# VH-VL binders against PAX-interacting protein 1 (PAXIP1): the designs that were tried, part 21

Target 1, 90 residues: PAX-interacting protein 1 (PAXIP1), of Bos taurus (Bovine) (a0jna8r94to183)
Amino acid sequence: ESCQIFFGITACLSQVSPEDRSALWAMLTFHGGGCQLNLNRKCTHLVVPEPKGEKYECALRRASIKIVTPDWVLDCISEKTRKDEALYHP
Short names: E, the ipSAE of ESMFold2; O, the ipSAE of OpenDDE; V2, 0.75 times the mean of E and O plus 0.25 times the DockQ between their complexes.

## First folded at step 21 (VH-VL; framework fv_emicizumab_arm2)

Design b3 (from a1 with heavy chain D108E; at its last look DockQ between E and O 0.40; V2 from the best seeds 0.00; counts 0 for: pae E 3.3 > 2)
Fold by OpenDDE, look of step 21:
Structure b3 (fold): chain C 90 residues (1-90), chain A 123 residues (1-123), chain B 107 residues (1-107)
Amino acid sequence: as target 1 above (90 residues)
Amino acid sequence: QVQLVESGGGLVQPGGSLRLSCAASGFTFSRYAIQWVRQAPGKGLEWVSSISGRGGSTYYRREVKGRFTISRDNSKNTLYLQMNSLRAEDTAVYYCAKEGYTWPDWPEAFDIWGQGTLVTVSS
Amino acid sequence: DIQMTQSPSSLSASVGDRVTITCKASQDISNYLAWYQQKPGQAPELLIYDASNLETGVPDRFSGSRYGTDFTLTISSLQPEDIATYYCQQYDNLPLTFGGGTKVEIK
């Protein structure tokens, strides 16, 4: 039974390679989170390596969406705790 | 400069047809949903129709369903509203309005409006 | 359909006065509410989005707030250029709906 680090989180991935996207998707899901392709009101997080792209611009206008780099996902898992998203803004 | 410019309005008899256009400039057209909003003389604003950025989704108010068709040509940065079977109650200034950031199609406020084009339906 | 009840329908105030316009949604629309300003003979312009966010370029005398399904647009100090009709609009769900408008005049 994996730690539910990402419980309640629904992440949208942007500007990541197909390989990295698959890995991040698996990690988020395995640790209790959700993932989806589209950015919409259900999303709590946008995972993006660089401050670029349509989804990034959209998320900037939504206070309810946390914008983080892929490192946020990795560090949360490695440290078995949810890290402050503000420290991982691209 | 972000801009929307409507055209195609005019006088038409009941039962007639009219095609409105909205020319967009200053932004990546296909990234944004666009609305038609109308305003009858001396009245308030009324949403008419919406189309998603890529044109895959269209929505209509009940009163215009089956009569109006919203479409877009992203290669021309142009929005259209085909209006058939026009009625007197369709008389209004018709605005096209750009939504805020959407990806791909959640509702947004309208941050840019055209100056409108007048449609008058009268016998 | 979501009904937006806007009040008052019209008001007259002096330059420098605090002006308040209210919209009540018939159901929970979260913060998906915008305010628009329409000056005579012009197209509407966005003032506030997401209930309380000031649109770029809009003077900071304009502000928006939310309490449940009650939304308020406030002009802290009314200016002559603020003569207009103001509309609220929900974008929580289709069909998109507007309030009835509030005509603001100066005494």
Scores: ipSAE 0.138, ipTM 0.775, lowest interface PAE 2.8, mean pLDDT 93
Fold by ESMFold2, look of step 21:
Structure b3 (fold): chain C 90 residues (1-90), chain A 123 residues (1-123), chain B 107 residues (1-107)
Amino acid sequence: as target 1 above (90 residues)
Amino acid sequence: QVQLVESGGGLVQPGGSLRLSCAASGFTFSRYAIQWVRQAPGKGLEWVSSISGRGGSTYYRREVKGRFTISRDNSKNTLYLQMNSLRAEDTAVYYCAKEGYTWPDWPEAFDIWGQGTLVTVSS
Amino acid sequence: DIQMTQSPSSLSASVGDRVTITCKASQDISNYLAWYQQKPGQAPELLIYDASNLETGVPDRFSGSRYGTDFTLTISSLQPEDIATYYCQQYDNLPLTFGGGTKVEIK
């Protein structure tokens, strides 16, 4: 019924419209992930459409944070599998 | 360009006091957490104390808590370590060191170090 | 407190040799480990942060890696200017703790 595609993931959403934020939040949490607006050490992913901004620059310094565009979330769900984050770097 | 310079070291008797200073230049001092790290002669590195960029949070290693006080004056770009009730085991070179990038509640490696100031506690 | 067990405590190697230094953390620290180089009579300098990221200006003969709680610093081809003591440091949790150091000498 629900897929655990995003198990173990804590995603920070940045630079998305309120509508996209709500949709991405629902997609991530429905499929087993965690989601938050603050970037901190508990995050595993930063979801950001463009390679700019303070959160993006902070995440670039952190080996523990994978940086992906929103399309990563959509494609993981569409293909029912966790896609390689490296292919979705903004 | 980016620089930290310690001063205020010297010889002091056990039970005495000493105040170390660390002058910062070449970066926005108030944005960065700063640390004191010490090294006894011929020994390894030991973290002593940390202070947040705004100065609101201070942290100490157990052995110095209650005796040492870290502070900063962001208007003077200067970090301080007030050392009271000094003991022989406090003898060391004291370094100040800057975190490379600060984000709330996110630890960072120390990218810039001063050259150190020697504190000797001896009778 | 998180104990950082660094080995060996000292080593001697020839110019051009591959040198490997290991740190083991007493608990999971994620990638929050740094490597510092301290040349004789000088302050420490950052080599590697977040376990594997090379600091700006550091020669690429230096590299770092992580497997679980085991961390490794590698010098692919030892040079005379690499004579130093090397320290690992965890910055995952307070108190911040350093390994005991590895003194590297040239034969």
Scores: ipSAE 0.182, ipTM 0.750, lowest interface PAE 3.3, mean pLDDT 91
ESMFold2 (binder alone), look of step 21: mean pLDDT 92; pTM 0.945

Design b4 (from a1 with heavy chain D105N; at its last look DockQ between E and O 0.68; V2 from the best seeds 0.00; counts 0 for: pae E 5.9 > 2)
Fold by OpenDDE, look of step 21:
Structure b4 (fold): chain C 90 residues (1-90), chain A 123 residues (1-123), chain B 107 residues (1-107)
Amino acid sequence: as target 1 above (90 residues)
Amino acid sequence: QVQLVESGGGLVQPGGSLRLSCAASGFTFSRYAIQWVRQAPGKGLEWVSSISGRGGSTYYRREVKGRFTISRDNSKNTLYLQMNSLRAEDTAVYYCAKEGYTWPNWPDAFDIWGQGTLVTVSS
Amino acid sequence: DIQMTQSPSSLSASVGDRVTITCKASQDISNYLAWYQQKPGQAPELLIYDASNLETGVPDRFSGSRYGTDFTLTISSLQPEDIATYYCQQYDNLPLTFGGGTKVEIK
């Protein structure tokens, strides 16, 4: 059984390639998180490689949504701990 | 500069029809839901109708359902409100208002308003 | 429908005074509450969104707060240019609904 690092997390992915999106989706889900295509009130995180795009602009206006780069997901998994999102803002 | 400009208001008899327009500029029109909000003379604000950025979803207050139709032409950056079977109680200044960044996922505050167009329904 | 009960309906205060306007939602609307300012003869303008976020360009004498279903707009130091009617609005659920408005005048 995998560590539930992303328990309670619902991530929206933006501005990532289809293959990277698929990989991130799998990693988040495998470690107890959720993913969805649309950015809505259920989302806790926006995963975006660069500070651009409609979803990024939207998330900036919502304090409840953490904006992180894909590296956040990778580092959380590699270190088996949830990293501070503030350090991974694009 | 982000701007909304309403037009098409005027005097109309009860049972008549009127079509309002709202011209948008300064932002990517299709990305945002747009609202119609009205204000009767000396009264408060009242939400009338909403349409999603791409126009796939429309919403109405109960009192205007079946009589009003909201639509948009994103190629022209224009919002419309077709008002049929008008009633005296529809008399108001009609504002178009832009939502924030969240549509179509959830409603948002109205960050940009037009100056409004007056619709008077009277015999 | 979600009802927004706004109070008071009107108030008069002196320049420099602290002004408080309240809206109570009939049910939980989270923080999906906006405040608008409408000056005489003008269209409404957004002041606060998501209960407590100041819209860009709005003076910092304006602030919003939430306690459960109670929402408050505060003007820390009333200025002459603040003469207007203020409205709260919920955007938690359709139909979108506004408070009844608060007319603010200067003594």
Scores: ipSAE 0.231, ipTM 0.797, lowest interface PAE 2.4, mean pLDDT 94
Fold by ESMFold2, look of step 21:
Parts: sequence; C-alpha cells; structure tokens
Structure b4 (fold): chain C 90 residues (1-90), chain A 123 residues (1-123), chain B 107 residues (1-107)
Amino acid sequence: as target 1 above (90 residues)
Amino acid sequence: QVQLVESGGGLVQPGGSLRLSCAASGFTFSRYAIQWVRQAPGKGLEWVSSISGRGGSTYYRREVKGRFTISRDNSKNTLYLQMNSLRAEDTAVYYCAKEGYTWPNWPDAFDIWGQGTLVTVSS
Amino acid sequence: DIQMTQSPSSLSASVGDRVTITCKASQDISNYLAWYQQKPGQAPELLIYDASNLETGVPDRFSGSRYGTDFTLTISSLQPEDIATYYCQQYDNLPLTFGGGTKVEIK
C-alpha cells in the first residue's frame, strides 16, 4: 500500500462537497499525486461528480486533461492500480 | 446563441484615432479572455492584442504597443480597442475572437469569431 | 517568437481528393495548435484545436495530427464547400502566431 498509484498525476477537484474534497485530496496525495483547486495547464485530471460546469466544459475541450468521477480515485486505491479513466467519465 | 459583433470601423486619416467595440452574447463574458486579430486586405491573420477575462492582464504585439489600448466592460459584455496614432499599415479587417477557456497566463484556441470591422487608414 | 511555417502556400485539387496541409513550429509547442478555415469573404472558423480535436459541428472528413513540431491537417475527401484558406495557429506562448495560410481551390 506504499504504491505510488497517482505518481505524475495533478488532479483538479471540482464541484465536490468540502468533506469529499478533503477525503479525495488526502487519498490522491497519500498515493503520490498532486491536487489543486484551479484548472490550468499543469492539470492531468479533472475530478468532477457531474458532467456540467465551466471546468467540465473546459476539460472536455482539452485532450491533455482526463475527466473522471470521484469513484475513479476510490477504485484505483481499492484495486491498487491506475484504472482506465475512460470508464469513469461522468 | 454565442456571438461576437464588432463595430466602430471606418476611414480615418494617418495619426487619427478610432475606437472599436465588440459586443458579446450567449456566454459568461467575464470568464473568457478575448483577442483582437487583424487581416490586411489580401493578407494573412495577425494577432494584435489580448485581455484576460477579468481585465487585469493585457498583451499587445510589439508594433501596436503604446498606440493601442484593449479594455473590457464586463457589465456591458463589451470589448474595446482604442487605436491612436493610426498608420497606413494598420489598415485591416479587425476581428474579435473568444478563447475556449481562460487559463492563467495560458492562451487558448479561438472558438468564436466575429465577422470583423474594416479600418482604413488613408489620407 | 514562434514561427509557424505552413505549406503549401496554395493548392488545387479535384472533388474527392485527399488534401494534406502541413505546419511546422520553430520550437516545441506541445499540442497547442489550432486549424482555422476562412472561406472567401468570411471570418475564420475553428476546425481543430489541441492539434487533433475536431470542433463541434465540423465534418469528420477533417482531421489533424501531430508528430513532434510537425502538424498536419487532412481533408479525406475534398468537397466544393471546402474552398478556403486554411491557417494554423500556435497558442503555446505569446505572441500568438499564425502560419502564412494555404489557399485551397477546386481544379
């Protein structure tokens, strides 16, 4: 469980409750990833529960940003491997 | 729908001034950087100036810096280009164009363009 | 400044032909390249962003690709309405710069 599942990942968390944001932030950083609240060119992932909002629309237009629901984070940890982001598109 | 409409072009003498306007509709104007791009008759496209969504950052091509001023009024959904000390080489169709998403210090592709307004600088 | 070298400057092709337009950047720009179409007498329109993503409403006969600093716009089967000048544009760094354009006509 000392695996660096999220090494090289910079996730932007959007439209998530404060409680869920704190949990997701901790999960991502504990497993080697970075987190931030702003979507910018340093991001590799947008974590968003629903397919709406300005950040979601921006990320849809950017091939460099993968869009996932929070379940992606949970399942990566549970299965101890980086899951295919396409299966977790909101 | 999402639209940009330029106005304020016309014929002006060298050394004169014009102010161009670009009216925006159908999107949250304050969230997007907007650009001015020009095209001399029969020539290619040339970036002129950019302004950030909130208006705090402005950028200019070297040849217009000090003569042109880009600004925006987000309460009126309107972009402006004040053009002073106009020269014959400024003759062009001027387009306003919207970036798809505003990154801090990161330009984006122009997903919506206006139809342009012609500026002619001639004696 | 980042120079965008676009070729050819003009071409003439028949309806149904595959058309390829290239654009070379003077330095690495990652995938931050757009293709625009400008039909005669009209404003430019975005075709492709981030090198290979098709803008909404653009016919799928248009495609874009990247290899290093070389970028390609392909029209798989040229149509009469594709008569236009095509421009590439980099948006990796200021000043924003365009290629010189490729004028496409029907033989």
Scores: ipSAE 0.026, ipTM 0.674, lowest interface PAE 5.9, mean pLDDT 89
ESMFold2 (binder alone), look of step 21: mean pLDDT 92; pTM 0.946

Design b5 (from a1 with heavy chain S50V; at its last look DockQ between E and O 0.47; V2 from the best seeds 0.00; counts 0 for: pae O 2.9 > 2)
Fold by ESMFold2, look of step 21:
Structure b5 (fold): chain C 90 residues (1-90), chain A 123 residues (1-123), chain B 107 residues (1-107)
Amino acid sequence: as target 1 above (90 residues)
Amino acid sequence: QVQLVESGGGLVQPGGSLRLSCAASGFTFSRYAIQWVRQAPGKGLEWVSVISGRGGSTYYRREVKGRFTISRDNSKNTLYLQMNSLRAEDTAVYYCAKEGYTWPDWPDAFDIWGQGTLVTVSS
Amino acid sequence: DIQMTQSPSSLSASVGDRVTITCKASQDISNYLAWYQQKPGQAPELLIYDASNLETGVPDRFSGSRYGTDFTLTISSLQPEDIATYYCQQYDNLPLTFGGGTKVEIK
């Protein structure tokens, strides 16, 4: 179902404006996902607009973390399905 | 450029003491956990001890706990292993190795190793 | 404490052969497993971290994989320079533990 698009996902949001953070947080949580500001081993995804920064470099090292741009969140909701994260790597 | 160099090995009698040093260069020493690993002649690798980057957490294999003390002086970029009450079974080459990437509460493999220093415990 | 059971203890293969080495963990360690290569008379070198990630500068004939608590190191085409002893190490929980090692020789 569409309200559970992000079930099982724990996303860390990085390098987004306070307004974008609030919007992305709401979108992820309303569709069944979790969000947090810290990157740690509980995370499944890092949402980051550009390929830079300490969180990005940490996530690159870890095979367990999928790295996506904010567009991944938007497109998953718009298309009502979980899109392949590899297509949204910054 | 990134280097770890062990020193302080030698021959000691059972019950004696030695202090090993591991000098670090080419990286921000204080950010990385460093381990000691030993290898008895002709045998496999055996983890001995590890210390966190800031030095607040130390851990030891059971067989050396209470006899060995790992420490670091981040102002001198040096790791130490104080070995007391040495036994014949402590005879080994001792390596230090650094954590490859540091992130809070997220362990990593050890990417840079020193060349080792030999400790021989014999009458 | 987590035991790492590594097999085989030794093997001989021809240049060009595919070689597979396994480590089995006594409990779940997620992907926190490293593979090290130790050439005769030398210090260990990191090959693989997080079970499957190739360390920079390591030839791509080396690969790692995970199946639950079973981990494998594969050399797709053995080369003479690959003569070494290979060790796995788990770094999920303290105490950190190594497998017993696998000595690889050329026939």
Scores: ipSAE 0.385, ipTM 0.822, lowest interface PAE 2.0, mean pLDDT 92
Fold by OpenDDE, look of step 21:
Structure b5 (fold): chain C 90 residues (1-90), chain A 123 residues (1-123), chain B 107 residues (1-107)
Amino acid sequence: as target 1 above (90 residues)
Amino acid sequence: QVQLVESGGGLVQPGGSLRLSCAASGFTFSRYAIQWVRQAPGKGLEWVSVISGRGGSTYYRREVKGRFTISRDNSKNTLYLQMNSLRAEDTAVYYCAKEGYTWPDWPDAFDIWGQGTLVTVSS
Amino acid sequence: DIQMTQSPSSLSASVGDRVTITCKASQDISNYLAWYQQKPGQAPELLIYDASNLETGVPDRFSGSRYGTDFTLTISSLQPEDIATYYCQQYDNLPLTFGGGTKVEIK
């Protein structure tokens, strides 16, 4: 039974390669989170490596969406705790 | 500079047709949903229709369903509103309005408005 | 459809006065509420989005707040250039609906 680090999280991935996207999707899901392709009201997080792209610009206008780099996902898992998203803004 | 410019308004008889255009500039047109909002003389704002950035989704207020068709040509940065079977109650200034940041079909506030074009339906 | 009940329909105040306009939604719309300003003979302009976020370029005398389904637009110090009709709009669900508007005049 994996640690549910991402319980309640619904992440949208943007500007990541297909390979990285698949890996991040698996990690988020395995640790209790959700992922989806589209950015909408259900999303709590946008995962993006660079401050670029349509989804990034959209998320900037939504206070309810946390914008983080892929490192946020990795560090949360490695340290078995949910890290402060503000420290991982691209 | 982000700008929307409506055109095509005019006087038309009941039952007639009219096509409005909204020319966009200063932003990536296909990224944003755009709506038509109308305002009858001396009255408030009334939502009419919306189309998603890529044109895959369209919605209408009940009173215009079957009569109005919203469309867009992203290669021309232009929004359209085909109005058929026009009625007196369709008389209004018609505004096109750009939604804020949406992806792909997320309702949002209108951050940029055109100056409007007047449509008068009268016998 | 979501109904937006806006009040008052009109008001007159002096320069420097605090002005408050209210919109009540018929159901929960979260914070998906915008306020627009329409000056005479002009197109509407966005003032507030997501209930309390000030649009870029809008003077900070404008503010928005939410309490449940009650939304308030406040002008902390009314200025002559604020003569306009103000509208609320929900964008929680289609059809998007506007309040009836509030005409603001200066005494």
Scores: ipSAE 0.159, ipTM 0.782, lowest interface PAE 2.9, mean pLDDT 93
ESMFold2 (binder alone), look of step 21: mean pLDDT 91; pTM 0.941

Design b6 (from a1 with heavy chain A33T; at its last look DockQ between E and O 0.60; V2 from the best seeds 0.00; counts 0 for: pae E 2.04 > 2)
Fold by OpenDDE, look of step 21:
Structure b6 (fold): chain C 90 residues (1-90), chain A 123 residues (1-123), chain B 107 residues (1-107)
Amino acid sequence: as target 1 above (90 residues)
Amino acid sequence: QVQLVESGGGLVQPGGSLRLSCAASGFTFSRYTIQWVRQAPGKGLEWVSSISGRGGSTYYRREVKGRFTISRDNSKNTLYLQMNSLRAEDTAVYYCAKEGYTWPDWPDAFDIWGQGTLVTVSS
Amino acid sequence: DIQMTQSPSSLSASVGDRVTITCKASQDISNYLAWYQQKPGQAPELLIYDASNLETGVPDRFSGSRYGTDFTLTISSLQPEDIATYYCQQYDNLPLTFGGGTKVEIK
């Protein structure tokens, strides 16, 4: 059984290549999280490699959205624990 | 400097028509939902209409549906409000107001307002 | 439609006083509530968004809070330049609706 590391998380991916996007999507969902294409009220996290893009600028204004790099997802999985999002701000 | 500037207000008779414009500068116009908000003399603020950044979605308060049309020309950084069949109760200062950071249709507070243009509907 | 009941409609206070304005939403609007300041003869300006976030450039004597459907704007120390009418506004659902406004004057 996979660890439900991302339970309660709904992530939006931005500025990520199609290949990486697919991989991140699979990892997030496999470990109990959700993913969606659009950034909206349902999102808890924005995953973005660099501080760029319209979604990033939008998320900056929304305190309810955590902004993290893809490394956050990878490290959470590798260490089997949810890491502090603040350490992974792009 | 981020700015909105309304124009096109004036005096018009009941049943008449008027077209308001709102010129935007200092930001990427097409990224933001823009609103029309009006204020009757000595009264409070009242939302009138909204249009999404790309213009694909438009919304109206019930009292202006069928009479008012909101539109935008992103190539000109300009918002419009075509007002037809005007009524006395439409008399107000009309403000255009920019929503904060949204994507794509996530309502937000109005962080930038124009100074407004007065529309007076009177016989 | 979501009704925003704002109170009081007007108030007069002295410079340095703590001022509180309240808006009650007719239904749950989450934290999608803004406060605006409109000085005489001017357009409204955003003070608070998402119930408690201070807009850039706004003095920190302004603050917003939420308790359920009750929202409060607080001016910790009223200044002469704060003479204005204040409005709450919900942007949770269409149609967007404003409170009735609170006129703040200095004694």
Scores: ipSAE 0.306, ipTM 0.824, lowest interface PAE 1.8, mean pLDDT 94
Fold by ESMFold2, look of step 21:
Structure b6 (fold): chain C 90 residues (1-90), chain A 123 residues (1-123), chain B 107 residues (1-107)
Amino acid sequence: as target 1 above (90 residues)
Amino acid sequence: QVQLVESGGGLVQPGGSLRLSCAASGFTFSRYTIQWVRQAPGKGLEWVSSISGRGGSTYYRREVKGRFTISRDNSKNTLYLQMNSLRAEDTAVYYCAKEGYTWPDWPDAFDIWGQGTLVTVSS
Amino acid sequence: DIQMTQSPSSLSASVGDRVTITCKASQDISNYLAWYQQKPGQAPELLIYDASNLETGVPDRFSGSRYGTDFTLTISSLQPEDIATYYCQQYDNLPLTFGGGTKVEIK
């Protein structure tokens, strides 16, 4: 089901406007995902529009964290499936 | 050039004291958790103690707690290990080692090691 | 305390051979495992972190893998400069603990 696209995902949102953050948060949680502002060991994804900043550099070192742009969230929903994160690296 | 250099090792009697230093260069010392790791002659590696970048958190292996004190002076880029009540089993090469990237509550492997300094505890 | 059981304790192989070294953790440590190389008379150097990530500057003949609590370091084609003792280390929880080491020699 569409509501479970992000099951098992814990996303950290970074470098997005408050407006975009609220929208992304709603999209992720409505489709079964978790969302948070801090980057830590519980995260599976970092959602970030540009390849810069301390969260980005930390996540880049930790291969267990998938790094995606916000478009990954939008396209997963639009296509009703989890897209390959590698295609959305900033 | 990222570098750690230990000093202060030597021969000391059982019950004696010794202070080790680890001089850091080539990186922002205050941002990183630093460790002491020891290796007895012919033996494996053994973690001894850790200190957070600002020095607010210190950790020790059980066998040295109460006898050893880790500290740092970030203005001098120097890590210290004060070793009191030394025992023969504390004889080892002592290394300082840097955590690769410090992130809150997310430890990392040790990417840079010093050359080590030998501590011998013997009559 | 998390016990790291490393095997074999020593091995001898020819140049060009594939070499594998294993560590087993006494409990789940996720991917928080490092492999270090210690050449004779030298300090340890980091090879692999987070179980499978090569440290910068490490030759790509080295690789690491994880299967639950079992971890493997592989040297795909052993070279003379790989003579060393290799240690695994968990950094999931205190106290930080190392495996007993594996001494690798060239025949």
Scores: ipSAE 0.399, ipTM 0.834, lowest interface PAE 2.0, mean pLDDT 92
ESMFold2 (binder alone), look of step 21: mean pLDDT 92; pTM 0.946

## First folded at step 23 (VH-VL; framework fv_emicizumab_arm2)

Design c1 (from z3 with heavy chain T28R; at its last look DockQ between E and O 0.74; V2 from the best seeds 0.00; counts 0 for: pae E 2.5 > 2)
Fold by OpenDDE, look of step 23:
Structure c1 (fold): chain C 90 residues (1-90), chain A 123 residues (1-123), chain B 107 residues (1-107)
Amino acid sequence: as target 1 above (90 residues)
Amino acid sequence: QVQLVESGGGLVQPGGSLRLSCAASGFRFSRYAIQWVRQAPGKGLEWVSSISGRGGSTYYRREVKGRFTISRDNSKNTLYLQMNSLRAEDTAVYYCAKEGYTWPDWPDAFDIWGQGTLVTVSS
Amino acid sequence: DIQMTQSPSSLSASVGDRVTITCKASQDISEYLAWYQQKPGQAPELLIYDASNLETGVPDRFSGSRYGTDFTLTISSLQPEDIATYYCQQYDNLPLTFGGGTKVEIK
């Protein structure tokens, strides 16, 4: 059974290519997280490669949403630990 | 400069009708949900109605359902409130207020308010 | 509907005083609570959103905090220009509801 690194996390993906989006979705889900395309109050994280887009602007206003680059997801998995989101702000 | 400007208020008899307008400028109008909030003389703030950015969703306080209709024309950057069957208790300054940054069905605080327009319902 | 019980309804304090206003929500509203300032004869202005976030342009003497369903607006050092009525508002669920307001005056 896979490590549940992303347990309790619901991530919204934004400004990510279809290929990368599918990969990130699979990785997050496989490791116990949730994913969705729409940004709403259920989201705990916004995954965005660059600080741009409407979802990014919205998430900036919401203290409850952590904004991270895709590297956050990858590093969490590779190191088998949840990394500090603050270090991965785009 | 982000701005909201209400108009259309006035004196009307009970059972009468009135249409309020709110002209918006300085921001992408269709991106934001907008509210009507009213304040009776010497009283507190009271939410009246809300409409989503594209106008697909509308919400009302219970006391105005069936009498008030919120709408918007995004091509004119204008919000409307059609008020029918007006009652004395509808007397108030009516404000339009913009949500800070919202997604559908995810309300936000109101970061910009108009100056308000007075509606007086009296015989 | 979610009731917002705001207290006190009014207060009078001296310039430089620490002022505290409280709102209690009738149920869990998470952090979806705003504070507004309404000066006499003016429209309300947003001070705090999401319980503790200071709106752009608002003086840092204003702050908001949350403890469960209890929310607090604090003015660390009351200034003459702070004479106003303050309102809390929840936006967790419809219908949106406001507190009853707190009128702040200077002695």
Scores: ipSAE 0.372, ipTM 0.844, lowest interface PAE 1.7, mean pLDDT 94
Fold by ESMFold2, look of step 23:
Structure c1 (fold): chain C 90 residues (1-90), chain A 123 residues (1-123), chain B 107 residues (1-107)
Amino acid sequence: as target 1 above (90 residues)
Amino acid sequence: QVQLVESGGGLVQPGGSLRLSCAASGFRFSRYAIQWVRQAPGKGLEWVSSISGRGGSTYYRREVKGRFTISRDNSKNTLYLQMNSLRAEDTAVYYCAKEGYTWPDWPDAFDIWGQGTLVTVSS
Amino acid sequence: DIQMTQSPSSLSASVGDRVTITCKASQDISEYLAWYQQKPGQAPELLIYDASNLETGVPDRFSGSRYGTDFTLTISSLQPEDIATYYCQQYDNLPLTFGGGTKVEIK
């Protein structure tokens, strides 16, 4: 079974504990996504729990980056579908 | 008040040298990449050179490589363009321009421009 | 080098007219295109960045759009103060390159 909820997604994880980072990384990659700690223009998403920090401010300026809380990842998996990122803005 | 002010333009002979300065104020100068852009009389805009905020990376249009050197002194909030071996085709108004927001390897548009300084290269 | 083909090179329109200026990139540049306004005797000023984002302080009669490698600057209702030359510029890849400019006049 190759269900790929996160196909085409490259997520930057920011401001999460090492435990949450490991879990989110596994969730994203297992379901077809890419994941990294650096924000750059390869990224499609910034996963960040709070609306602050330099990565957050950079992503706000660049329309190519969708900003979501970690709940977006969890809910996409739980509901087996890619949820609208706009509903998960921190 | 965010501002860029160029100076150092003038008349020089072909083969001569000139150093342009661009004084910055009203923003954290060292956080932003800065560019030199030129405009020949009656012509369009042409990118000349760029320097990263920390000064570690410099880039040049091929026609000026080896003749022009971009540099910055972040303690003085000043950008420089050293122009050597000047040619008639270097005649232009030279602008300095700031990127709107900095991020490594992710360039942005130029949100603040100086007024320009005229460089004339003629025999 | 990425060639930016801007058209028209000049235009004349009446106050209140809708004006469009186009810019074609010779290869994909994503959204990394800016539009600048240069009024006579002045330095360029940023109008639009990332193809469609309006810079702060710019009147909302200006807008930008992208379709593939085709970019458009639109002035929804031309005003006398919009007399200027307009330039597109790509910042996706070095060397940074500008379109040839569009001189806008009011008839």
Scores: ipSAE 0.298, ipTM 0.770, lowest interface PAE 2.5, mean pLDDT 91
ESMFold2 (binder alone), look of step 23: mean pLDDT 92; pTM 0.946

